VH-VL binders against Protein broad-minded (TBC1D32). Designs and how they scored, part 9

Target 1, 124 residues: Protein broad-minded (TBC1D32), of Homo sapiens (Human) (q96nh3r1119to1242)
Amino acid sequence: GIHPVYFCSTHYIEMLLKAELPLVFSAFHMSGFAPSQICLQWITQCFWNYLDWIEICHYIATCVFLGPDYQVYICIAVFKHLQQDILQHTQTQDLQVFLKEEALHGFRVSDYFEYMEILEQNYR
Key: E = the ipSAE of ESMFold2; O = the ipSAE of OpenDDE; V2 = 0.75 times the mean of E and O plus 0.25 times the DockQ between their complexes.

## First folded at step 6 (VH-VL; framework fv_tafolecimab)

Design b3 (from u18 with heavy chain S52Y; at its last look DockQ between E and O 0.06; V2 from the best seeds 0.00; counts 0 for: pae E 8.9 > 2, placed apart)
Fold by ESMFold2, look of step 6:
Structure b3 (fold): chain C 124 residues (1-124), chain A 122 residues (1-122), chain B 106 residues (1-106)
Amino acid sequence: as target 1 above (124 residues)
Amino acid sequence: QLQLQESGPGLVKPSETLSLTCTVSGGSISSSNYYWSWIRQPPGKGLEWIGYIYYSGRTYYNPSLKSRVTISVDTSKNQFSLKLSSVTAADTAVYYCARQPIYGSGYYFDYWGQGTLVTVSS
Amino acid sequence: EIVLTQSPATLSLSPGERATLSCRASQSVSSDLAWYQQKPGQAPRLLIYDASNRATGIPARFSGSGSGTDFTLTISSLEPEDFAVYYCQQYYNWLTFGGGTKVEIK
């Protein structure tokens, strides 16, 4: 699929995360695991090991029709979806194992379209 | 057709362990789209979330109760259970099991059991 | 801990009247807020999720609004079956419930 420009996206992801999901940002900071590390893994694999095929198609279609910056907005939406899980796994010190090895259960791109449009409006 | 039904003793002595089971019918507990949850309501008072479990065994507990709570799942019986240790009179409540969808922002309860009153009394 | 304060504690109204129930969070919960109805002797029923989305099978007279710290449940015209206790619940950081608003017959 569509690949980001790494250097801009790395700083951008952390900026958005701090602004939009401060508890998640703090969890990554406390764990020593950079948000961009998992986002890069998700994006470069087009979420293949994380989403079912219909949601992978929605991801690709979203990025093709709405622009490659939506790769970042989808990652922020995934973090919003997983917020409670991230908070728990920070406390048990297994956050990166959880994010790298677990499927993104229940995540649907369509549930977050309005949210991502607001992100684009505010940060593009 | 999905139904949740709580079962267990209605009377528990102080310092003992409260033990409840929720039986799920009309649907499978082994689902990647749901957590399975326990909530309680003391008589005449509001609701308190206890915790929830994913069918793989991954649990999430209310920090105020975490030291006393164990939630487990038996996928072969389509059931999940609650154990609350070292109970006192303050643990007297109606206990509900509930389904919690993961999709969307995902931590609300769309199906509830009818509830079972557990009284902690000597 | 995010505290949800519901007001008023009791709302006395007649059938056909409009009910407005408030839920205020001690810090922003974005739109991660649900509303439940609980009738006497029954389990709660989900009405609204994500602040404004009606759950399946919920009549159009129920609507939710708000974001951040201030949320409102509105019942546009009370039916006899709507006299119950209503709870808000946040799921931004863990899960907490408000203290409830009892809607009773005037």
Scores: ipSAE 0.008, ipTM 0.671, lowest interface PAE 8.9, mean pLDDT 86
Fold by OpenDDE, look of step 6:
Structure b3 (fold): chain C 124 residues (1-124), chain A 122 residues (1-122), chain B 106 residues (1-106)
Amino acid sequence: as target 1 above (124 residues)
Amino acid sequence: QLQLQESGPGLVKPSETLSLTCTVSGGSISSSNYYWSWIRQPPGKGLEWIGYIYYSGRTYYNPSLKSRVTISVDTSKNQFSLKLSSVTAADTAVYYCARQPIYGSGYYFDYWGQGTLVTVSS
Amino acid sequence: EIVLTQSPATLSLSPGERATLSCRASQSVSSDLAWYQQKPGQAPRLLIYDASNRATGIPARFSGSGSGTDFTLTISSLEPEDFAVYYCQQYYNWLTFGGGTKVEIK
C-alpha cells in the first residue's frame, strides 16, 4: 500500500483529476492503472527521470514557495499536458510503459502557473 | 477478515455461457482502493488474468478474452459476477475471484477465493 | 506482452535447505513483480509484492529480490509446508504470470 504520508495526496490527486480531467481519469481506469501511482513516482523522484534540471528546480522552488499542495497541482498540470498522449496510449494499450519510461517532453512548469493558481483557488 | 467465494455451475456445454458469482464478505466491495478481478487456471497449467470491475461498474478485460467476457457488480449484495460466452474445452479451468489493489504498490492480488472448477463438456 | 520465465521448472530439496527460485522478464518490469505460493487444491497466496516486500502474515524465511528483468524468491530454510508451486507475476505493463516453479521434497 501507500505510506500514510502520501495517502492524503493520493486521494487528493484522484479527486482532482476526476474533476478537472475526466477523460484522463477514465483512461487510467480503463487501463486498470491508477494515476496516483504515477504521481507518487514522480513526486518521490522529484521528476528526476522525467524533467530536465531546470524544470526540476522550477518544480522544487514552486513547492517550497507556494506550498506542498503544488505537488498535486503540478501532477494535474502534467496530466493536462499529456492528455492527448494518454488517450492515444490508452488505445494502444501501452499507457503504463509510456508514463513510466518517457520523459515529459515540452512540459514547462511556468506554462501552467495560471492553471495551478485556478486549481488552488477552487480546491484549496 | 476479508473472504471471497466463487459460486456457479461446475459444468457448461460448448457454445454456452459460463456464469459465476463472487461473494465478498468481511469487507465492502464499494471501495475506491480496489479492483475486483477474475483469474483462471486450466488444470495443470498457469494463471491467466481475465478482467476486473470497479465498484462503479467500470470494467477492463484481458484483450484475449474481451469479446467474450462480461463482468458485473452488485454492490447491494456485495457481489461481482463473470460471464464468458461461447465456451470451448479450452475454457475448462479453475476460476478464481480476487481483490486487486489500485493505489500504492501495484496490481497484484492480495486476497483470493478458493476457486471453482468449471468443466466445458458436451 | 511481457513474458516471465521461471527457473528451474522443478526444484527438489529437503526440509531445512535453502531454495532459490528465478523469474526473468522478457523486458524490464522495474520492481513491479509479485510472488505467489500455490498448494495442491488451493488458491494462490500472495507472498511478495514490489519485488521485495513481504505480504502480511508471510514468514520471514521468504524473501524477494531483484529489479528490471531478473528476480529471485528465496526460502532460507524450507519447512514441510513450503513444498508447493510458486508463481511470479508482473504488473508493469498489463498483467502476466510466469509458468511456475514446483518445489518438491527430495
Scores: ipSAE 0.025, ipTM 0.674, lowest interface PAE 5.9, mean pLDDT 92
ESMFold2 (binder alone), look of step 6: mean pLDDT 93; pTM 0.936

Design b4 (from u18 with heavy chain N33D Y103W; at its last look DockQ between E and O 0.11; V2 from the best seeds 0.00; counts 0 for: pae E 14.6 > 2, placed apart)
Fold by ESMFold2, look of step 6:
Structure b4 (fold): chain C 124 residues (1-124), chain A 122 residues (1-122), chain B 106 residues (1-106)
Amino acid sequence: as target 1 above (124 residues)
Amino acid sequence: QLQLQESGPGLVKPSETLSLTCTVSGGSISSSDYYWSWIRQPPGKGLEWIGSIYYSGRTYYNPSLKSRVTISVDTSKNQFSLKLSSVTAADTAVYYCARQPIWGSGYYFDYWGQGTLVTVSS
Amino acid sequence: EIVLTQSPATLSLSPGERATLSCRASQSVSSDLAWYQQKPGQAPRLLIYDASNRATGIPARFSGSGSGTDFTLTISSLEPEDFAVYYCQQYYNWLTFGGGTKVEIK
C-alpha cells in the first residue's frame, strides 16, 4: 500500500480539523477521543471495513496519483461528511464506538475531490 | 466590554432544583467561536467544571454531574442558564459562568462572571 | 478522568522572591494546560494558556513551562498583588482543575 505518515500526519490532522471543522474538533476534545486515533486506524487499514471495494480503490488511487498527503485530506473530508452524526454521538459519549465500528455509509471519495483540492491549496 | 453576570436564588432547599441565569453583555452569545460554561467552587475549595453550551443548543456535561444538569440558551435575551436537580448540601458553592474559546489554543476560560453563592440548606 | 495534583499546597514567600508552582497530571495532557489566579472574593483570572502562553494583559513576571505530565508556573519577582491562590486546568480530556496552590506572605 501507501506510505503512512505517522507523527506529522496526526498533528496535521488535528490542526486542519481545528481550522476547518471547529465543532467536530470540540466534540473530540470534550469526548476525550483524539481525532488522530481514528484517522491512523483508517489510514493504516486503507479504510478496510469502512468503505466498499470501489471506494477503497478510489482512496488508493487518489493517494498514489495526488500524493500521500491526501490520506490526511480524505480523513478531514470524512469528518465533514459525518459532522452532524459526530455532534449527535458526542452528547451520548459513544463517539469512539461510532467512528470505529461504522462503515462510513454514504461517503464517496469522489464527492470531496474539490474540497480536498482546496485543503491542499490552503494548508500544504 | 464583554461582561458575564450570574443571577438567581441564593438559597435552595435539599432535593429541589438549583436554577441560575448568566446574562452576557458587551458581546453576543450567538458566536461560532465560543462555548458558554458553568463552573462551581465550594466555599474554601477548588473549581469544578459543570458543563458548556454552544449557541445552537448543543451541550457538554461533566460526566460526574450529567444525570442532574441541564444547560440552555436564550439567544434573544443573550443569556444561558443552569439547572441542577436533586441538590444536596454538597452542591453549596459559588457558581460562575464563563466563556470558553473553541478556536486557537484550546478550551480554557478567558472571561468569568463575578460568581454567585448558592447555599443548599433546609 | 485526568487528575491534576498541585504542589505545594501553600507557598509562604516574601515580596520580591521567585515563586515556583507545580502541576502534575495523572496522564499526558500534551500542552493543553492553563493557569489561573484567584484572589479572595474574586473570580479566577486566566494567566497562562497552552502551558506557556501569557494571556492578554498578564505581566511578564508570570511564565509557564512544561508539557506532558509536569508543568510549572513561575512568578519571577513577587509583587504584593500576586499573593493569591493559583489553579491549573487541563483541557486535553474533558475539563478538570487542580486543587490549587496558595501563595501567601511569609
Scores: ipSAE 0.008, ipTM 0.547, lowest interface PAE 14.6, mean pLDDT 84
Fold by OpenDDE, look of step 6:
Structure b4 (fold): chain C 124 residues (1-124), chain A 122 residues (1-122), chain B 106 residues (1-106)
Amino acid sequence: as target 1 above (124 residues)
Amino acid sequence: QLQLQESGPGLVKPSETLSLTCTVSGGSISSSDYYWSWIRQPPGKGLEWIGSIYYSGRTYYNPSLKSRVTISVDTSKNQFSLKLSSVTAADTAVYYCARQPIWGSGYYFDYWGQGTLVTVSS
Amino acid sequence: EIVLTQSPATLSLSPGERATLSCRASQSVSSDLAWYQQKPGQAPRLLIYDASNRATGIPARFSGSGSGTDFTLTISSLEPEDFAVYYCQQYYNWLTFGGGTKVEIK
């Protein structure tokens, strides 16, 4: 079955994030906490507090049909979606609160299928 | 020691595509610690970052040039390339390739090529 | 876009004198700032990264300081080979360069 522990490794998430979204990676570094902590929270909760029901179903379906590693790819896609907000909240020094408490408004898993396929091709 | 060398035509006609290649020696382009970047400098002016590429092929472009820029990497040749489409006289510049550390928050350029002048002219 | 403003545009000094170059950001860049030296006909050379870290092989007379919006490059005692153009560069939000400061011989 799908288990977050197998694919939500700190090193894998951070490596992928550093490569794909260097500004976001930098933002986390400046804010003093690891992106893997946020990803683990998302994955552990199945995005229950962050995504709409339809998107949660999309997330689960994606992981079931395409593979559990897509848990990480979806997290990276979410960071990509939030990139501008992340940079802004880094400047206001409330990035951690923003990521832990705010819903992922406007994020659609389907909008990032092509992006995630590229991630799979490059990093799987 | 790491060396970068730009190569390509020094003259490009307006509306055509500028094409350059950077050859890296003394080190592998297939490193997780670096982006490989293009920077340009018009004659007598300052520096402008164009874009960067990871060895996996992931690209990172200057928003002001994104629509015209394509950067690619060939790990087998230890090279990465720049294509800039629809060039005008404003694209006349010395073009540099550079290594860009990406550990931590560091996205500066620690090694540079000698640069190659590309002139856009009829 | 973060704009970096360097001052003065030109700095005229003699060998042995202290040079102080300023780089001001339009918004905070934390410590994500680098300094480069460029001599005529040459590529830029990295001097300082992360605002205050001296790059490998860079003489001790070069030092960087500052955080947030105001940064300074200091050359404690100018050598003849130090007369060049100096650029700052931020990497906090995208990558942008300052307009440069020319350090010329008086």
Scores: ipSAE 0.016, ipTM 0.694, lowest interface PAE 5.4, mean pLDDT 90
ESMFold2 (binder alone), look of step 6: mean pLDDT 93; pTM 0.934

Design b5 (from u18 with heavy chain S105E; at its last look DockQ between E and O 0.05; V2 from the best seeds 0.00; counts 0 for: pae E 10.8 > 2, placed apart)
Fold by ESMFold2, look of step 6:
Structure b5 (fold): chain C 124 residues (1-124), chain A 122 residues (1-122), chain B 106 residues (1-106)
Amino acid sequence: as target 1 above (124 residues)
Amino acid sequence: QLQLQESGPGLVKPSETLSLTCTVSGGSISSSNYYWSWIRQPPGKGLEWIGSIYYSGRTYYNPSLKSRVTISVDTSKNQFSLKLSSVTAADTAVYYCARQPIYGEGYYFDYWGQGTLVTVSS
Amino acid sequence: EIVLTQSPATLSLSPGERATLSCRASQSVSSDLAWYQQKPGQAPRLLIYDASNRATGIPARFSGSGSGTDFTLTISSLEPEDFAVYYCQQYYNWLTFGGGTKVEIK
C-alpha cells in the first residue's frame, strides 16, 4: 500500500482520535481548537517543556526505532492520559491555554507502549 | 510511610459550610505525579468522588457538586482542604481524602485516609 | 454521567468458594476500571486497576477481567478476610463508583 502524504497526518490524527477517544474528539470540536494544532506543537518541540528529560528520550527513541507513525500514537496516548483534564477545560473554555501552557503531568511513554501497539495493529 | 489524615468538625448545621482538612505525612503533596482527592460515602451507601486538586492549585470537581465545592491546597503545611457550601442532610457522610496517581493510564486512588464522619443536623 | 451497575447486590458464599462479581457500565469505559475492597469501619483498598492489573501487595486470588461495558472481579478461593464490600470505579469520563457488592459468609 500507499504511504500518506504529510498533510494527511492532520486528518489521520483527527480520525484516530474520533475512533479511539470520542469524548476527547467532541471536546476539541466544541472548543474550536484542532487536535492537530497542539500535536504539531508537541512534536516539533520534541515535547520540550512538556515532559521531563528521560521521557523526551523515550519519545525520540520510540519514533526512531518503531517508526514515525508513533508520533501520532504518542499524541493519542497523551490525549487518553489527559482525558479528564480536557473534558474539564472544555467546560471552562480554556482548553487551548491548558494544552499549550501546562506540562503533561505524569505522562510516561513507557506506560502506554501496550496501548500504542494496539493502535498500530488496529490502524496500520 | 505515606499517611493521610482527615480533620474537621463532625457536626455541621444545615445551610452552613462543611470544612475539612487532609494532612499528608510521610510524603510530599508537592508532586507532579499525583492529584489529591476528596471522596464521600453516606452511611451504609456507596462512594462518590467530590473532586481533586493538583499541588499548583488546579482543581477538578464532580459536575453534580461543582457549584458548591471548593478544594484548596497549602503546600507549606502539606495539606489540602474541602469546603462544601449550603449543606443539607443529604451531605451527611464519611469523608475520605485520597491520593490519585496521574502517571500511567489510570485515575484511581491508591492511598486513603481513615475517613471522618460529618453529620448535617440541627 | 457514566453509571456503573454492580451485581449481585449480595453474594453469600463459604470460605474456599469462588466469587464472581459483575460491574456493568452504561457506556464503554475501555479498560479504565478499578476495583476496591472495603471492610466495615475501614477505608476502601485498591485491588485492581486498568481492569486486570493487581495493585501492589494484592494476593493472586484476586483477578479482574473485561473491557468496554462488562467487567468481572473474581476471587478464586475465598479467605475469611475476603468477606467485605467490593466497589468498581471507572475513570474514563470523570470518576464514578458502582453501588457495591457485599460478599458475606453463607
Scores: ipSAE 0.007, ipTM 0.630, lowest interface PAE 10.8, mean pLDDT 86
Fold by OpenDDE, look of step 6:
Structure b5 (fold): chain C 124 residues (1-124), chain A 122 residues (1-122), chain B 106 residues (1-106)
Amino acid sequence: as target 1 above (124 residues)
Amino acid sequence: QLQLQESGPGLVKPSETLSLTCTVSGGSISSSNYYWSWIRQPPGKGLEWIGSIYYSGRTYYNPSLKSRVTISVDTSKNQFSLKLSSVTAADTAVYYCARQPIYGEGYYFDYWGQGTLVTVSS
Amino acid sequence: EIVLTQSPATLSLSPGERATLSCRASQSVSSDLAWYQQKPGQAPRLLIYDASNRATGIPARFSGSGSGTDFTLTISSLEPEDFAVYYCQQYYNWLTFGGGTKVEIK
């Protein structure tokens, strides 16, 4: 089943993010907080404060049908979606506020199925 | 001193793909501190950012052009390229390549090529 | 999308006069704003970044100020070579340019 604790390990998220999105990884490092903290918040809340109902359903369905590790893959996909914004908000030094308070505008789980499949193949 | 130079055909037919290359000299494109960007300017009009690429190949596109734009980088040649598909007369412009600082410096453009005019016409 | 509105569209002045150019953002861009100068047939040249920092090699007569939504480029005393089009550009959320202000000889 889906368990946030299993896939919210700092090491796994950090490793995957560093490999897939090194610029985002560096941005977090420069901002002084861990991406796993953000991922844990997203997953624990089931993206309730960040995605609309349709995308939350897509998230849950994805994790149920494809496996709980897709919790992490979706987080990476979200970071990929937000990469430009993350870099810009790193420059304005409000990255943490941006990630904690802003909805994930424009993110659609279905847009990243192929990307997540690649992640699964490479990291599962 | 860093120099950027655009090259490619100055004439493209409608519905075809515009293709340009930017050659960077006096500095390496494989720098972690910069994006490499394309900006265009229709005759007598303002400037529009098209997209940027990191030396690793990671790209960022203007949402208004994303579906038609492909930017690539060749670190071995110290070049990066622009492809714009399905062009129309609205894509007629002077196309500039530029260097774009990142990592706390800001997403402005500190070095520019001279620009190359691309005309879309039958 | 953040829209930058520059005013005036055209500014007619004489050499030696003070030029004041405005750039207004549709929403706050913090200090993530740059100014460029463009002469006919040439590429834009970076003048100011981070709203108030002069780029390397830019004369002291050029200065930028402002934050949030209202920004100003000032040329304290116009030189003949300063007559050109000036653009502002924000990099807070994606990248957009203003429509430009043409500084022309009166």
Scores: ipSAE 0.022, ipTM 0.664, lowest interface PAE 4.8, mean pLDDT 91
ESMFold2 (binder alone), look of step 6: mean pLDDT 93; pTM 0.938

Design b6 (from u18 with heavy chain S56K I102F; at its last look DockQ between E and O 0.15; V2 from the best seeds 0.00; counts 0 for: pae E 10.3 > 2, placed apart)
Fold by OpenDDE, look of step 6:
Structure b6 (fold): chain C 124 residues (1-124), chain A 122 residues (1-122), chain B 106 residues (1-106)
Amino acid sequence: as target 1 above (124 residues)
Amino acid sequence: QLQLQESGPGLVKPSETLSLTCTVSGGSISSSNYYWSWIRQPPGKGLEWIGSIYYKGRTYYNPSLKSRVTISVDTSKNQFSLKLSSVTAADTAVYYCARQPFYGSGYYFDYWGQGTLVTVSS
Amino acid sequence: EIVLTQSPATLSLSPGERATLSCRASQSVSSDLAWYQQKPGQAPRLLIYDASNRATGIPARFSGSGSGTDFTLTISSLEPEDFAVYYCQQYYNWLTFGGGTKVEIK
């Protein structure tokens, strides 16, 4: 997998999440844990416990060919994908369990290429 | 300039489904930067967000209305629609469609339709 | 659910006077707050977003301030066209509106 060296910029993840997905950002604050912690877990495990093999390959390929900063963009894309669920699980106060234990159902890296390109243009 | 216009029946019977369409002109609904939203306002009362849709189909609904609300988008017609099932008198309101910034912005509403009154009455 | 409480419910002022409207949140909404103006028979119009940013085309006499739970909309000098109902809206946790403040002519 791709080395998670770029996660030292936890503030970058939070800044990006705040700017792009303020409702998700607030959900983390309300739940009392940092989004960077979840991102680190995803990246460290190369999404092995969260994505199917095809999407893991897409993730790796994306980071290899487009740059390691796409690790962050993919995390933001995942949060975008999960936005409604995140908000719902915030209300039921089980957001951390949801994010740590549930697979990322229905997430396809290719669906978010355009979104990630926009992120790159705006934040790279 | 961007314009939004609500259309649909102004009268709906109790227990039936309220159906509205918002037509967007002067801009494409197929934009990565915006949600497209429905907000309502009962006569003489405040505003209530109903739900939002991204042009790729993902929806977000007000939890208080989620079980009854369906929002859809038709990119070919540059329209998005609202369906509210099992209506009661409490659903009588002016219904607005609006554009909702998304990418890099907050979830406020920067462009609004003129609104359409929907009355629930037998 | 975050509840926004606007005060006063009604504000009676004369043209040229300064208007100060309050919006208080039941919990912190950071700076995720917008203000709208609504005239009778019209749709709301966005005035302020992110607590303090004026929307495009909004006169300089409108300003927003605050963060966390306390927010203020200020109209430095009321024009005749400013008499309307003003709503705040948070987008920190879901989307909710305040009950509104009516600015009416004295």
Scores: ipSAE 0.017, ipTM 0.689, lowest interface PAE 5.6, mean pLDDT 90
Fold by ESMFold2, look of step 6:
Structure b6 (fold): chain C 124 residues (1-124), chain A 122 residues (1-122), chain B 106 residues (1-106)
Amino acid sequence: as target 1 above (124 residues)
Amino acid sequence: QLQLQESGPGLVKPSETLSLTCTVSGGSISSSNYYWSWIRQPPGKGLEWIGSIYYKGRTYYNPSLKSRVTISVDTSKNQFSLKLSSVTAADTAVYYCARQPFYGSGYYFDYWGQGTLVTVSS
Amino acid sequence: EIVLTQSPATLSLSPGERATLSCRASQSVSSDLAWYQQKPGQAPRLLIYDASNRATGIPARFSGSGSGTDFTLTISSLEPEDFAVYYCQQYYNWLTFGGGTKVEIK
């Protein structure tokens, strides 16, 4: 597979999240759980145990063909996908458990290609 | 062709529990791409989302109703259900079940059942 | 929480005319906004999602626009079947509906 290369910084993830998904940013802030903590876990594991095999292949192909900074854009897309889940689990005070242990239900990399292209255009 | 059909009693007494079932046909509720939802509409009034369920059991509830609502799923029967406890006359409404796409950021409702009127009266 | 205010409450028009319906959110909902049509005795039907995308099978005369707090549904030339109630719905934070705009024959 692709050698995992970590480019994610806590500041960069928080800036993107605050700009793009302010309610999700507020949920992480309220919970005291850093977005970069879960992003690092997802990226270093290549989303193993979070995505099914087909979507892991899409993730790898995206990073190989569109560039390694797409690792960050995919994480932002995942947060967008999970926005209502994140808000619910902030209220039940189990956000960390949810993000670390639950599969990313319904997430498809292809559903977010246009969004990630816009992220690249705006924040690169 | 995908179809959703509500079923359950049309008359419920105050303080009892309203129970409805939605049967999905022409498709499977066991899909990672959809949530399954209940929405209601009091006669002559607007729409209110009640809650949604993922086929593996994860639920989302309207905060205003959360203390009284339970939504459940039975994948073997291709059904999901609503229970609303301690009903009053204010709970009289047409109740709809609906499919909610969960690809992208979507939380809109693309397929709806025909609706069933539930009246809360003594 | 997020309140959607639709205006006007009633829009009286003739077939062939252009209808413009407004939905205003109490705070930004980005583009997470859908429009529905509801005819008497029927369930709502999805028209527009993500502010501007037509749902499957929706005629081109229906178009949506806007972002943030101000959204518009436009029906370019009203057909007899378009006289109905229209609802907006946001899905940025929870799910809430507007109060509706009734489009009726003048």
Scores: ipSAE 0.007, ipTM 0.639, lowest interface PAE 10.3, mean pLDDT 86
ESMFold2 (binder alone), look of step 6: mean pLDDT 93; pTM 0.939

